VH-VL binders against Cytochrome c oxidase assembly factor 8 (COA8). Designs and how they scored, part 88

Target 1, 167 residues: Cytochrome c oxidase assembly factor 8 (COA8), of Homo sapiens (Human) (q96il0)
Amino acid sequence: APERGAERRDTAPSGVSRFCPPRKSCHDWIGPPDKYSNLRPVHFYIPENESPLEQKLRKLRQETQEWNQQFWANQNLTFSKEKEEFIHSRLKTKGLGLRTESGQKATLNAEEMADFYKEFLSKNFQKHMYYNRDWYKRNFAITFFMGKVALERIWNKLKQKQKKRSN
Below, E stands for the ipSAE of ESMFold2; O stands for the ipSAE of OpenDDE; V2 stands for 0.75 times the mean of E and O plus 0.25 times the DockQ between their complexes.

## First folded at step 3 (VH-VL)

Design pa20 (framework fv_pabinafusp)
Fold by ESMFold2-Fast, scan of step 3:
Structure pa20 (fold): chain C 167 residues (1-167), chain A 122 residues (1-122), chain B 112 residues (1-112)
Amino acid sequence: as target 1 above (167 residues)
Amino acid sequence: EVQLVQSGAEVKKPGESLKISCKGSGYTFTSYWLGWVRQMPGKGLEWMGDIDPSDSYTTYSEKFKVQVTISADKSISTAYLQWSSLKASDTAMYYCARSEYRYEGWDAFDYWGQGTLVTVSS
Amino acid sequence: DIVMTQTPLSLSVTPGQPASISCRSSQSLLYSTGYNYLHWYLQKPGQSPQLLIYLGSNRASGVPDRFSGSGSGTDFTLKISRVEAEDVGVYYCMQALQTPYTFGQGTKVEIK
């Protein structure tokens, strides 16, 4: 449960702490890089009087973050898995073991790895092109709604100034 | 690698006591909550409760609070599920599972033990 | 207690065809963090459950991209774009918004 986890934070273990934003944070909080995506997650502050427009923007940003995080986690994992499989396959073909005498993982030289990189880039070219397209679409939408929220806040300040002047 | 290893199958009579174990390895035991899940033969999954091994703080499903005791010994990276008096209705597979680390409170079970089958019959 | 309801309870699929499983909660699983505390698990015959999807839509490590989760609040869906023989088993949704954590009844997926 999110509330239960937050309540137990002050008795956190002396070892590695869990990722958790401060309970009473008044602004967005940025966490450590994710193990697989290597991207920093953002925990969004929800103000007490959040407008419907502000909520729509926040949800769009959260959804975009999750989409981006998932894409890169999967991409990095796929790259690592296929790289290890390629190395394993080539070492078997050469009759070499998977580990050196010192216990380190055996590896291939740069020329041998060039075949893998060419294949991987070719195979994933279309995927990365569609990722870039969707990334720009999402950021365009976020920028658009950020503009709307900014206008709403300006309008609210003008209304408050007018009200104060009238009183 | 991360691994949860549970104790072996048990065959018991009603009224007997029992304590089964779940040993974690390949990670910092005190940094994750450990939950217990029951699966009766041919039925679905039921969350029983969980423990924070760093201070032995426990939470229970109301249904199981009177039936079992959850405990942990962080010095040997082992959690326990214990009955003072078994009933035939306790016949089930019992799983231990580790809570998701990335965010406090997600409680997605990312690693599971192999299960301990407990059979209670007269 | 939050009640989780899955539909259908059983599904027979021809290999290569899509499959869809629904999960409904008795109350919203969307928290102020913006996350839905809904997870999907797969239990293959004779095996322990394994995590498939966490927080509604995020694939767990090693899970093929043919699996996807969607939904928010009270209505969630797990989709398999092209069912393979290795996907046979019982699928469970679980809410982790509040204790006691509760599972759906399970959906058995079989090959025709």
Scores: ipSAE 0.140, ipTM 0.591, lowest interface PAE 4.3, mean pLDDT 80

Design pa21 (framework fv_pabinafusp)
Fold by ESMFold2-Fast, scan of step 3:
Formats: C-alpha cells, structure tokens, sequence
Structure pa21 (fold): chain C 167 residues (1-167), chain A 123 residues (1-123), chain B 112 residues (1-112)
C-alpha cells in the first residue's frame, strides 16, 4: 500500500533496507523516483570482502540518502498542502467556489500564484539554508571517506606488489 | 540465486500448536518484506499478512490477525507463521513470498515465492 | 476491503490463439503516484504462483512479450497474444493499493 510505505519511512531505522534492486545486481542500483521526495533511491551493492572502512562509507551514504529523502518528502508534502490551502483561501476571498461552472476544479493563474511561491520561499528560506549547509557537510564527509577508501585500496595494492616482488 | 525454502508438510490435530518456516537465501534478507498467502484446497489465494525482517514490524489481514502470529529471525534469514491452536479450517497450502516495497511507493508485488507448506488438520 | 472480480472464471483456448482475462476492482486502484496498484500472477498446475505483470502493465523479469497488461482505475485486462501449452494454469489479479491485499477468484486457462 502506498500510504503504508510512506508511514514506515519515518519510523524505520534502516532507511533503504527495504528497497528492491534488479536481479543479479553487482553494482549500485538506482530506482524509480519516490512518490513524496521525487528523488531516485540508490541500493548499494555490498561486496563479500567489504572492509570496515568501506562499510563505514556505505552506511554514511545510506544514512545521507535517507535524510535527504525525508527532507524532500516533507518539503513537497508541506508545499502541496499549503498550496491547496492558499488556493482555497484565495477563491473564498474572490467569492468563487472550489469548482468552475463546467465542473472542473477551480484554480489560480500564474500571476495569482506568484504571491504563494514568494511567501513559501520566504517562509522556508532558513530551513533551505540549513538543508544546504547539512547537505554540504554530509557530502564533504562522504568525499573524505571516499578518499580514505581509495587510499586504502592503493596501499593494499602496493603492499601486495612489494610482497610479491620480495618473494 | 534467490530462493525461499519452506518447511515440510504437517499433519496435526485440532487444538495443537504449529510453527512453519520460510528461509530466504541468495539476497539480503532484511532488504525485503515477506508475505504469507493461504490457499485452501481447490480455492484461490488469500493474503494473510507480512513482515519487515529488519525490525520485525508486522501487518495482518483482519481475518487472520487473531488466528496467527508472523515473526522473523534475521540472524538465520527465516520468517515464521505460527498458530497457538489449530482448527480443521486451517487445512491449506501456505506460501511465503518476497515483497518489493520500494519504500514509500508501497508497490508490494510478490516477485519470488516459496514452494509452499501443506498443513492438514484433522482428527 | 477491496473486492476483485475476474471474468471469465474458465477459458479453453486453441494453441496459437489469443486469450483475454478481465479483472475489476470495487474501487479505483489508481493512486496519486500515477500507478495502478494491480498485479497479475500465474499458478501453473502443482506449482507456486509466479509474478507476470506488476503495476498494471509492467512485465516481470523473464516473462515472454506475448503477455501484456492494460487498464486503469477499476478495469484491467491481461492479454496473451498467442497461447502456448506452457501457459496453462490459473491466473490471479491482486490489488496492493490498501491492506488487506486481495486477489480475484482466479481464471483457469486450458488448451483445447
């Protein structure tokens, strides 16, 4: 059920653990866009010989993905809810019903909606600023650990090459 | 290779308890939900409920909520369906099936099915 | 609960001829996601059910292209363009829009 899936996103600690990858995936897999966040989830491939450092990087990426999906799901839900409330309020002020004479749902034109977009962006400015700050911090940490993993792999190859040459 | 292997057929008397199993292999057990489906002899399919093995969160069909308990042990990649007291009306084939949730999309189709466990309850 | 109704309940088909199965739901299965939460399964004699079509029209991995699903809202159709002997069995539709998930009664497909 879509509602049930949405509820579990807030309470499940594992984040992406229930995501379904394609059969025989030996690489990271990118799924369809999430209903609420409109972001594509990534299912991370777990190699059989994963190092502790590689595991730390993967968990950091999974946690960042879950945080990012929850942020945008909440933002999109808030946007949709407030947009509907604004439209209904403005139509009431104009003395119009929720539906047109033809039976279609009544709506506002682009000029009328400009006030809502301006207000929504202003109201959420600080929230988006903190999101960008946290997004930067998380990506910096991920990049840092990606570098550490790369160095570990280089070091391991050098150690093996040295041992082989000494044999 | 993804496989769901269920426990063997059971013959029980009314009032007895029973716990049947479904073991997943060839995939990350905690990344997929597992559902249970009943098929009475000569009849169609009935969804009983499902479980998220990562935290043992369960969902039940109202019809089955008081009849059975669904559980899972992620350390051995096994899910369970349990009756405290069997009735003759519990005679059926029981299937476990892997569910694709896609998180908030909740699509919940069954992509892999176990071979089934036949449960016969008679005096 | 959402009630799923399949027609026909039984169908005999000459090999190579098309077959069509209908599935109707007591309420719309189309959600705000744009998806129809309807799936089709095939249970061959003596075997477990297997997934054929998910979300109305998407073929599952390994399913031949002679199988197709269509429809939206409350009316869905499963079509087999050229029925083969291996296609015999009972076909079930299932709604996954809301719990409890419910199946149609099943359509038995046999070869003439």
Amino acid sequence: as target 1 above (167 residues)
Amino acid sequence: EVQLVQSGAEVKKPGESLKISCKGSGYTFTSYWLGWVRQMPGKGLEWMGDIDPSDSYTTYSEKFKVQVTISADKSISTAYLQWSSLKASDTAMYYCARQDLYRSEGIDYFDYWGQGTLVTVSS
Amino acid sequence: DIVMTQTPLSLSVTPGQPASISCRSSQSLLYSTGYNYLHWYLQKPGQSPQLLIYLGSNRASGVPDRFSGSGSGTDFTLKISRVEAEDVGVYYCMQALQTPYTFGQGTKVEIK
Scores: ipSAE 0.126, ipTM 0.582, lowest interface PAE 4.7, mean pLDDT 80

Design pa23 (from p32 with heavy chain L101W, light chain T97E; framework fv_pabinafusp; at its last look DockQ between E and O 0.55; V2 from the best seeds 0.00; counts 0 for: pae E 2.9 > 2)
Fold by ESMFold2-Fast, scan of step 3:
Structure pa23 (fold): chain C 167 residues (1-167), chain A 124 residues (1-124), chain B 112 residues (1-112)
Amino acid sequence: as target 1 above (167 residues)
Amino acid sequence: EVQLVQSGAEVKKPGESLKISCKGSGYSFTEYWLGWVRQMPGKGLEWMGDIYPDDSDTTYSEKFKVQVTISADKSISTAYLQWSSLKASDTAMYYCARQGWYYDTSGPFYFDYWGQGTLVTVSS
Amino acid sequence: DIVMTQTPLSLSVTPGQPASISCRSSQSLLHSDEKTYLHWYLQKPGQSPQLLIYKVSNRFSGVPDRFSGSGSGTDFTLKISRVEAEDVGVYYCSQSEHFPYTFGQGTKVEIK
């Protein structure tokens, strides 16, 4: 059962509208920046002879990518929403309309926007601290498993050579 | 999809040199031993030798060690089988085949994917 | 060199009936890693050989479950539970435990 239907899903890991790697890719493929997170997604190549350790590393990297994408997509959405609310609130307080006499979107000057950026950063300080902590933990885990995979690759190469040199 | 594509059929005279090719795709070419297998007309299979493309390390069957040279160019994922001087007895189908292995085994052990074969005919 | 002996050399089977091919090696194929390096290949008429069974009993990707391998040491068997027209060809056992790698002489399976 695990082999049935897998072929179709493998060609589009995030659905039909998401990026797709070249048909004959034998390496990890890096896509264009995601609309919501502004991060480039990575499609991980799965080797035929993937060991359990290699699978664990790949899943860890995939899970970390998903976590990172979700964090920044949410952060960017929150930023955009709060920015527009701030602009509307300030324009209303000044007795100004949401659009200029020429029909363009009304904007605040650099000094007024600086107030928003300062407020946004302060408000999200704890959130970013938790992000950095988790990013650190994830990177340590990934680096550790990358080292283990590299060592496993060396031992596998030695086993191949030893078998061939027996006589 | 793992694929091995071999060069086309050859018709040669005794004493001529020949080099045939096998190009791998759909996998990490440098991570697998690539072998050559001979099949004489109407006969069974004979293992000739192997190459590990990452460092061009080779192994040969004693029967074929002097007769042929195996080489590889990892930059184009291609392995080669070469004769300096062909004999009529070299007339055969030549297959390249990848040697599969698992993380839990003692090295390469089965021919999991095969090329389509290159027919070599040597006659006067 | 390890000699691989197959019996029978030729086999005619009525469609849907079972078939059995034996392979005997001149020496044990058991490695120190406790695996046995005996494999089965099928060469259909006009085609390249293809892997059917590796390490005695493991079916290769895409191989129907009507094919099964068994055996230990020096005596091995390939069984087809119900032979179909697409199973026609020459079957080879092979060992990769001892250098050089060797193949059996082949068993031709025909439908008639």
Scores: ipSAE 0.288, ipTM 0.640, lowest interface PAE 3.1, mean pLDDT 85
Fold by ESMFold2, look of step 4:
Structure pa23 (fold): chain C 167 residues (1-167), chain A 124 residues (1-124), chain B 112 residues (1-112)
Amino acid sequence: as target 1 above (167 residues)
Amino acid sequence: EVQLVQSGAEVKKPGESLKISCKGSGYSFTEYWLGWVRQMPGKGLEWMGDIYPDDSDTTYSEKFKVQVTISADKSISTAYLQWSSLKASDTAMYYCARQGWYYDTSGPFYFDYWGQGTLVTVSS
Amino acid sequence: DIVMTQTPLSLSVTPGQPASISCRSSQSLLHSDEKTYLHWYLQKPGQSPQLLIYKVSNRFSGVPDRFSGSGSGTDFTLKISRVEAEDVGVYYCSQSEHFPYTFGQGTKVEIK
């Protein structure tokens, strides 16, 4: 199943917003949610003896992450701005203010908001179709190279053990 | 970045047992062979044997094959060299060293990073 | 076992002058992958050995380019174009082509 960006906004602990991955980490590291895309970035480990194939896989994963973060950052911004503009325009059409008498933001009912969601989905249909296609293409390529890297590692370990024995 | 930290110096009597350690950090401990090298006082370097920590596959120099045991605990990134019965002739500096390799070569061929050494003194 | 023979066993060198260490193996160190598994180490006074050169001529990370290695088959040379005070210590050649791995007897390099 294809993964699209989450619209959930996680609150990170206040101390984690300034940290960087440990310098001595030997693993990929998953950071806190990005402010704009709400995606958790992967901080990729660069092995000391990285093969050209391993580098190609890492670069492809980095590029895919950047592409995905940019897409959802733009979509989240567009969604938020268009939602607010929709609410504002509908309140003005009804002759209502932006605030209730209690000072809270005026809202639309669920039926009215459903109209916004339907219009937003219709407007973005082609964009999300191309995103899904490209997401699958990128992930299949990544999976293919992960398999090639795994095989390369196995063969290198077997060659090392063969060298250790006279046979 | 790559570090090999060995246990401290030891003073022992003949016939005693000993286990010295080498803790690796800053690299994938299980992906590299780790070797032990002896240096007798005023002498050169001698390869004793090595271990692949992932599966504990161990190779010994024939000279040391029955005299020492090489082991590893990959859960704490630590390798060990041990004697069941020390002799005065075991007095030496003992180094652990990682065997480096490149993806395009056929195995573990050279010692790229070394521990600080563990001096073992065996005297009556 | 492959015997690694170094010459000379000791050198006294004026700072800024070149030095050359020869290493000879009792058998070829050329592997079937067309690479030669001859390496050089330096052990500075009171320190553990450190890798200088691997596979004949490749400088390890952080090794100055005044160090160079050459040779083939059974005859190898380490050259220091200008010896500095920090270069003092014992130099070892080593082979990893034939099991068991072996080291040369060492070449002590001193200033003056």
Scores: ipSAE 0.321, ipTM 0.679, lowest interface PAE 2.9, mean pLDDT 84
Fold by OpenDDE, look of step 4:
Structure pa23 (fold): chain C 167 residues (1-167), chain A 124 residues (1-124), chain B 112 residues (1-112)
Amino acid sequence: as target 1 above (167 residues)
Amino acid sequence: EVQLVQSGAEVKKPGESLKISCKGSGYSFTEYWLGWVRQMPGKGLEWMGDIYPDDSDTTYSEKFKVQVTISADKSISTAYLQWSSLKASDTAMYYCARQGWYYDTSGPFYFDYWGQGTLVTVSS
Amino acid sequence: DIVMTQTPLSLSVTPGQPASISCRSSQSLLHSDEKTYLHWYLQKPGQSPQLLIYKVSNRFSGVPDRFSGSGSGTDFTLKISRVEAEDVGVYYCSQSEHFPYTFGQGTKVEIK
């Protein structure tokens, strides 16, 4: 009995952005687009004296980034798969082969593909709505913490100046 | 890594002007006070003043207030110490140093990182 | 100005033995935030000063555990549990509670 080679399910590698910014960087770095999500990952700078609030903000940003990466990676894979299936199905219905006489991959016309896009958007409408809602929630939280961090920095600066003036 | 790199040694005559520099790297230059400390030959350390590069807020020791000018260019992460007219008594090693702060109740002003120093010699 | 007085001004120590340097301030260095703004620096021969201890007892990054700071109010002590050859230099106490910031006279530590 021939050992059926276990198809290594290409588990979408947990997209740990292999992008490593220079060690001496004092700012956030933007990496190249991820191959699955097509989103550019951000490598967040960690200050030497990171406050608990700054740390919380950084973690929230990181989590949100990971969430976005995963969503779009999955969405793009789903889209690609469904698109291919649609094309194959339509070609078969037309009695056309998957390849043209010239050996090129057979494609559908723009009108036929418009039907696919409409159907895909309709099918995924709720998913996109939830995504958008969650996106706004996350970004609101990030913005809120950004404001807090900004205030903390201002307060710290004011304390330092006050100490200098009081003496 | 936090680094402060100062300009090279200077040999000047009395009455000449001088501007020495201190370039910070490896940290947010605008978020830390940068101080200048004088050390006369064979003597101890003397705080001269400091600057907050973000808004150029400057503080001087009374002893040095009229003798020197402290400035900064945040665009190139560089602080300066300047004399309009040098005296023989200005012969010393000059250090720039970052004033460290921690997220505690008040900003500590300890010098956590130091430049290599700039030797200024003023002789007739 | 706050006067920082160090004692002794010179110390010769046998390697492996403990050393102690005292620093006295002319005024209290205790701030209203309950922190004490006394710091210790070491200047090794031919080098820039380096931070050893900040706020009385906190070791700066990379500072060996043989260094310890203690004290309160106006009286402070730097201790070296076991002096090593690399510990040679001039030690300075400093205050940043009162303006202007001031340093002690320095204590020269030498190896016997």
Scores: ipSAE 0.647, ipTM 0.844, lowest interface PAE 0.8, mean pLDDT 91
ESMFold2 (binder alone), look of step 4: mean pLDDT 91; pTM 0.934

Design pa24 (from p32 with heavy chain T105E, light chain K35Y H98E; framework fv_pabinafusp; at its last look DockQ between E and O 0.27; V2 from the best seeds 0.00; counts 0 for: pae E 5.4 > 2)
Fold by OpenDDE, look of step 4:
Structure pa24 (fold): chain C 167 residues (1-167), chain A 124 residues (1-124), chain B 112 residues (1-112)
Amino acid sequence: as target 1 above (167 residues)
Amino acid sequence: EVQLVQSGAEVKKPGESLKISCKGSGYSFTEYWLGWVRQMPGKGLEWMGDIYPDDSDTTYSEKFKVQVTISADKSISTAYLQWSSLKASDTAMYYCARQGLYYDESGPFYFDYWGQGTLVTVSS
Amino acid sequence: DIVMTQTPLSLSVTPGQPASISCRSSQSLLHSDEYTYLHWYLQKPGQSPQLLIYKVSNRFSGVPDRFSGSGSGTDFTLKISRVEAEDVGVYYCSQSTEFPYTFGQGTKVEIK
C-alpha cells in the first residue's frame, strides 16, 4: 500500500516580520506590510518599569494584532485561491485556454469578476460580521485599558506633586 | 535603557556664568523628577534641588536657592543647572539623578538612575 | 535639616566576611504617609552613585541579595552578608522624608 505522502499543508508561514526595531528605541515601531495579511505590524515598546496595567494593555494590543494578522492572512489566501479557481472554471466553461494567443495568462472581464466578488462576499458575509464584532470588542477593551493607564499615570503625577507639597 | 547623559567637564574663572546639562533617554522625560546633587572634592553628596520637566516645577535646597537655577527643556529631554556667577567654592562634581516612580504605592523620592557627573573647576 | 550620621566612616573588611553600616537620623524618618524614606547608595571608585536600597529594605533592580537594609524611626542599618571585591566604595544613607533631602557622611568600605 503506497504511503500517501502527507501533503504538507503549507501552513502560511507565520511571517515573523524580520523587522527588528533598534534596541534602544523607546517607541512603538511600525513594520513593513506583512506578506500575507498586508497589515503593518507594530512592535510594541516595553518600558523598563512597566506597570501591571501597562503590561496588560500591551499584551492585549499584541494579542489583538496577532489575531488580526492571522485573520487577514487566511482571508487573503482563501480569496486568492478561490479567485484562481473561479477564473479557471469560467475559462474552461467558455472553452478558453488558460493562456491567450499572445501567451499571457487569460483573465476574465470586469463583469465576470464582479460576479466572483459578489459571490465571495456573500459566502464570507457571516465570517466578516463575526470579525467586525470581535474587532470592535477588542478595540473597545484596548481603549478601556488605555483610559485606565492614562488615569494611572495622572494619579501617579498627582501623588508626586502632593508629596512634594507635604514635605 | 534609562540613561542620563551630562555635559562635559568645565573649567571656569570666578565670576563667569555656567550652564551644564543633563539629557534623559530611555524613559518618559516629562514624568520623572530630576534632581541635582553636588559632590565637593573628597566630600559627600549634597542635594541641590530638583525639577519636574512637564511643568518646570522646581524645588531648591535653601543652601542653593540663590546660588543656582534649575531648568528643563522637555522638547529635547534636557535639564540644566546654571550659575550666574561662579565661585571657587563651586568647584565640585555635579550629578543629575532621576527620581523613581510610584509603582509601589508610595512616593519614590529616591534616585534610581544617575548621570555620569559633570566636573566643574573654578580657579583663578 | 535632617542630619544623617553614619557609623563607621571607614570599614575594612575581609572578602567573604559580613559588613554592617549604621545610619542615624536626627529625627524620625517616618512620613505622614506611613512610609519611611531612607535609602542607601553606593559610589564605587571613580563612578556615579548607584541606588542599592530604597525605603529602608527594598533592593533596587540588579542589586545582589547579599545587600539588605533594615531599621525604623531614626536607626537604620545596611548589611552585606558576604563582602565581595566589587563592593568597594563609599556607601551613603539618604533621607527624602523631608526637604531638603540629605545624605550621610558616607562610609568607605575597603577590602583587607
Scores: ipSAE 0.075, ipTM 0.675, lowest interface PAE 2.8, mean pLDDT 87
Fold by ESMFold2-Fast, scan of step 3:
Structure pa24 (fold): chain C 167 residues (1-167), chain A 124 residues (1-124), chain B 112 residues (1-112)
Amino acid sequence: as target 1 above (167 residues)
Amino acid sequence: EVQLVQSGAEVKKPGESLKISCKGSGYSFTEYWLGWVRQMPGKGLEWMGDIYPDDSDTTYSEKFKVQVTISADKSISTAYLQWSSLKASDTAMYYCARQGLYYDESGPFYFDYWGQGTLVTVSS
Amino acid sequence: DIVMTQTPLSLSVTPGQPASISCRSSQSLLHSDEYTYLHWYLQKPGQSPQLLIYKVSNRFSGVPDRFSGSGSGTDFTLKISRVEAEDVGVYYCSQSTEFPYTFGQGTKVEIK
């Protein structure tokens, strides 16, 4: 049987590392956590007889994964950036240097950092609310199409057996 | 990849029982009809019957319905062809084969992938 | 039973030349769903049969485009535009419109 490609080198648009599922796998494969989003990517199995409806479901699931991955990669970058800005601002306000006498990065205590976390969550409340809304919409759509695919499979099995039993 | 692997060659005497196997891999075993085809030495192909593994529903060619039993064990993706009492006229190559694409609007009913065959020799 | 008759029974072809095999059924292969269930298989020496063409004219995955099928009703043709050494074997037409599924007697293709 011919392989799709002996060698394929690609990179994820979101910065996620590409991975190959185990050979001869008939199931979706879950990869290692992405370094930016910290989410595990799913590599979707493509059946030899994939219907147009199954393809639409797979593409919807892939698009949802990419959207989710991009959201959390951006959120983590924003968190890290704002955390660093907060620490630098507070150290400057206290008249402290950015580095300790030993050359280590200067940090704030847990109580001071609690202020940052509260501010960050408050500032991003609307953004997370919109994320949850879109997440629900996407999962509703995926569930709907999963139902349609299941019905299609049942119908095709019945049609196949019915035709075979004629005469 | 889709693959059908059949059991090894058999040498039997008339009156003996026999059960040969066909194991499917690389696809959803319960979604496809699996057929059995006989080829007598130096002759052409004859459809014997088939089975739908999900519910073990069978169809037989009238010529073969009294001669053989077709069964399947979906937990191990394996179909079987069985004789209760072999005759010398059962000497043949036996193939298992999967039937076509289920998403096709016209329906399948063609054999897309075939096993390597099991040679059965029945002699006194 | 639907009887499938192939002509010729044997064909010897010079490499690179075209070949044509005819298949005739004892009754129409048009199903009530308006599809025609006529298929072509190739059995190479010492190997299992393999699917070439399904439902009259559809090439199976991996089958070279030099193979083509045509026909309707009771008269069908398999054409090989240029016969290669790897095409040697016995060709069978088959119907699955009606039970029992039946095969033609086979056409042996050899290289001169």
Scores: ipSAE 0.006, ipTM 0.510, lowest interface PAE 10.6, mean pLDDT 82
Fold by ESMFold2, look of step 4:
Structure pa24 (fold): chain C 167 residues (1-167), chain A 124 residues (1-124), chain B 112 residues (1-112)
Amino acid sequence: as target 1 above (167 residues)
Amino acid sequence: EVQLVQSGAEVKKPGESLKISCKGSGYSFTEYWLGWVRQMPGKGLEWMGDIYPDDSDTTYSEKFKVQVTISADKSISTAYLQWSSLKASDTAMYYCARQGLYYDESGPFYFDYWGQGTLVTVSS
Amino acid sequence: DIVMTQTPLSLSVTPGQPASISCRSSQSLLHSDEYTYLHWYLQKPGQSPQLLIYKVSNRFSGVPDRFSGSGSGTDFTLKISRVEAEDVGVYYCSQSTEFPYTFGQGTKVEIK
């Protein structure tokens, strides 16, 4: 994917199963799509004594990761499908077959493929603009909650030291 | 996964010094109080004291305050319990144990994870 | 110092039967912050202590629900609804309401 924004694992990726093995063996941010979706959320470690605020931050990060993976999985599928349709349509217009005389898959030259890329970008401009808007909104929210968690931890540290010295 | 790994068993003579260690991993070592607990042979558990590794703030049980020193080196995530002059009565199993940070106001006054223990034997 | 007294000191239990351990403190464990810092630990044979119950009745992560804690003030109870072979060991109550933190003398639980 173009943005790996929700990859927040300690040292290595981990998988998305409930009984995920060691982190490095299970982490998969990018995989082939399955029949339902190509979404494979990361298994997040839940520390003992997680606060409600920490839980909210963790779930927001997970949801953002899933949203991002879903967007790019769908976009990649659409891109591939529309590219092949464009090539087939242009070859048909030229009266050419789908394969060359050598049996290789027929293709278009760079100028012709540039037309596809321009058309694809134009067609998907609004979608990518909404994606960028939502990406910024999600990252702003994540940053906001990261700040609140940091303050919560500082205050709890101060309170606990005060209580310990008062015992 | 939270782990506390202690240094190996020690056999010492009275009057010798000793420093045993407890290395924490799988958590933010400096954010949690870490305590030491003694278990004399065939007896129960005795709290010795706590340390907050970030700033080495320590709390001692009055019984042990003069007998031992609790310290930490946060750069290697390790806490220490040391004696300047061992006595035969120091023969015991010594555990390190972690206290957690929590969002509620109650504070971390209980030991959620324990090291494997270090047996210290002091004999003439 | 707060003295923690456990009864019984030894307990033999048939597998599948309930067990109950009493812990009494020499003074109230209710802290001025309104929490009660009474905890239960299990030390299985040859192992380090492990946390079972904290602040009277809260089960620590991974502790089976057959363990429950109750009580207030100076009287506390750990109950095991159905004792299993893996529950063998010495059970300690402890207080951390004030320094020094103190432990009960232990209750040895065996399978009959």
Scores: ipSAE 0.067, ipTM 0.580, lowest interface PAE 5.4, mean pLDDT 81
ESMFold2 (binder alone), look of step 4: mean pLDDT 91; pTM 0.939

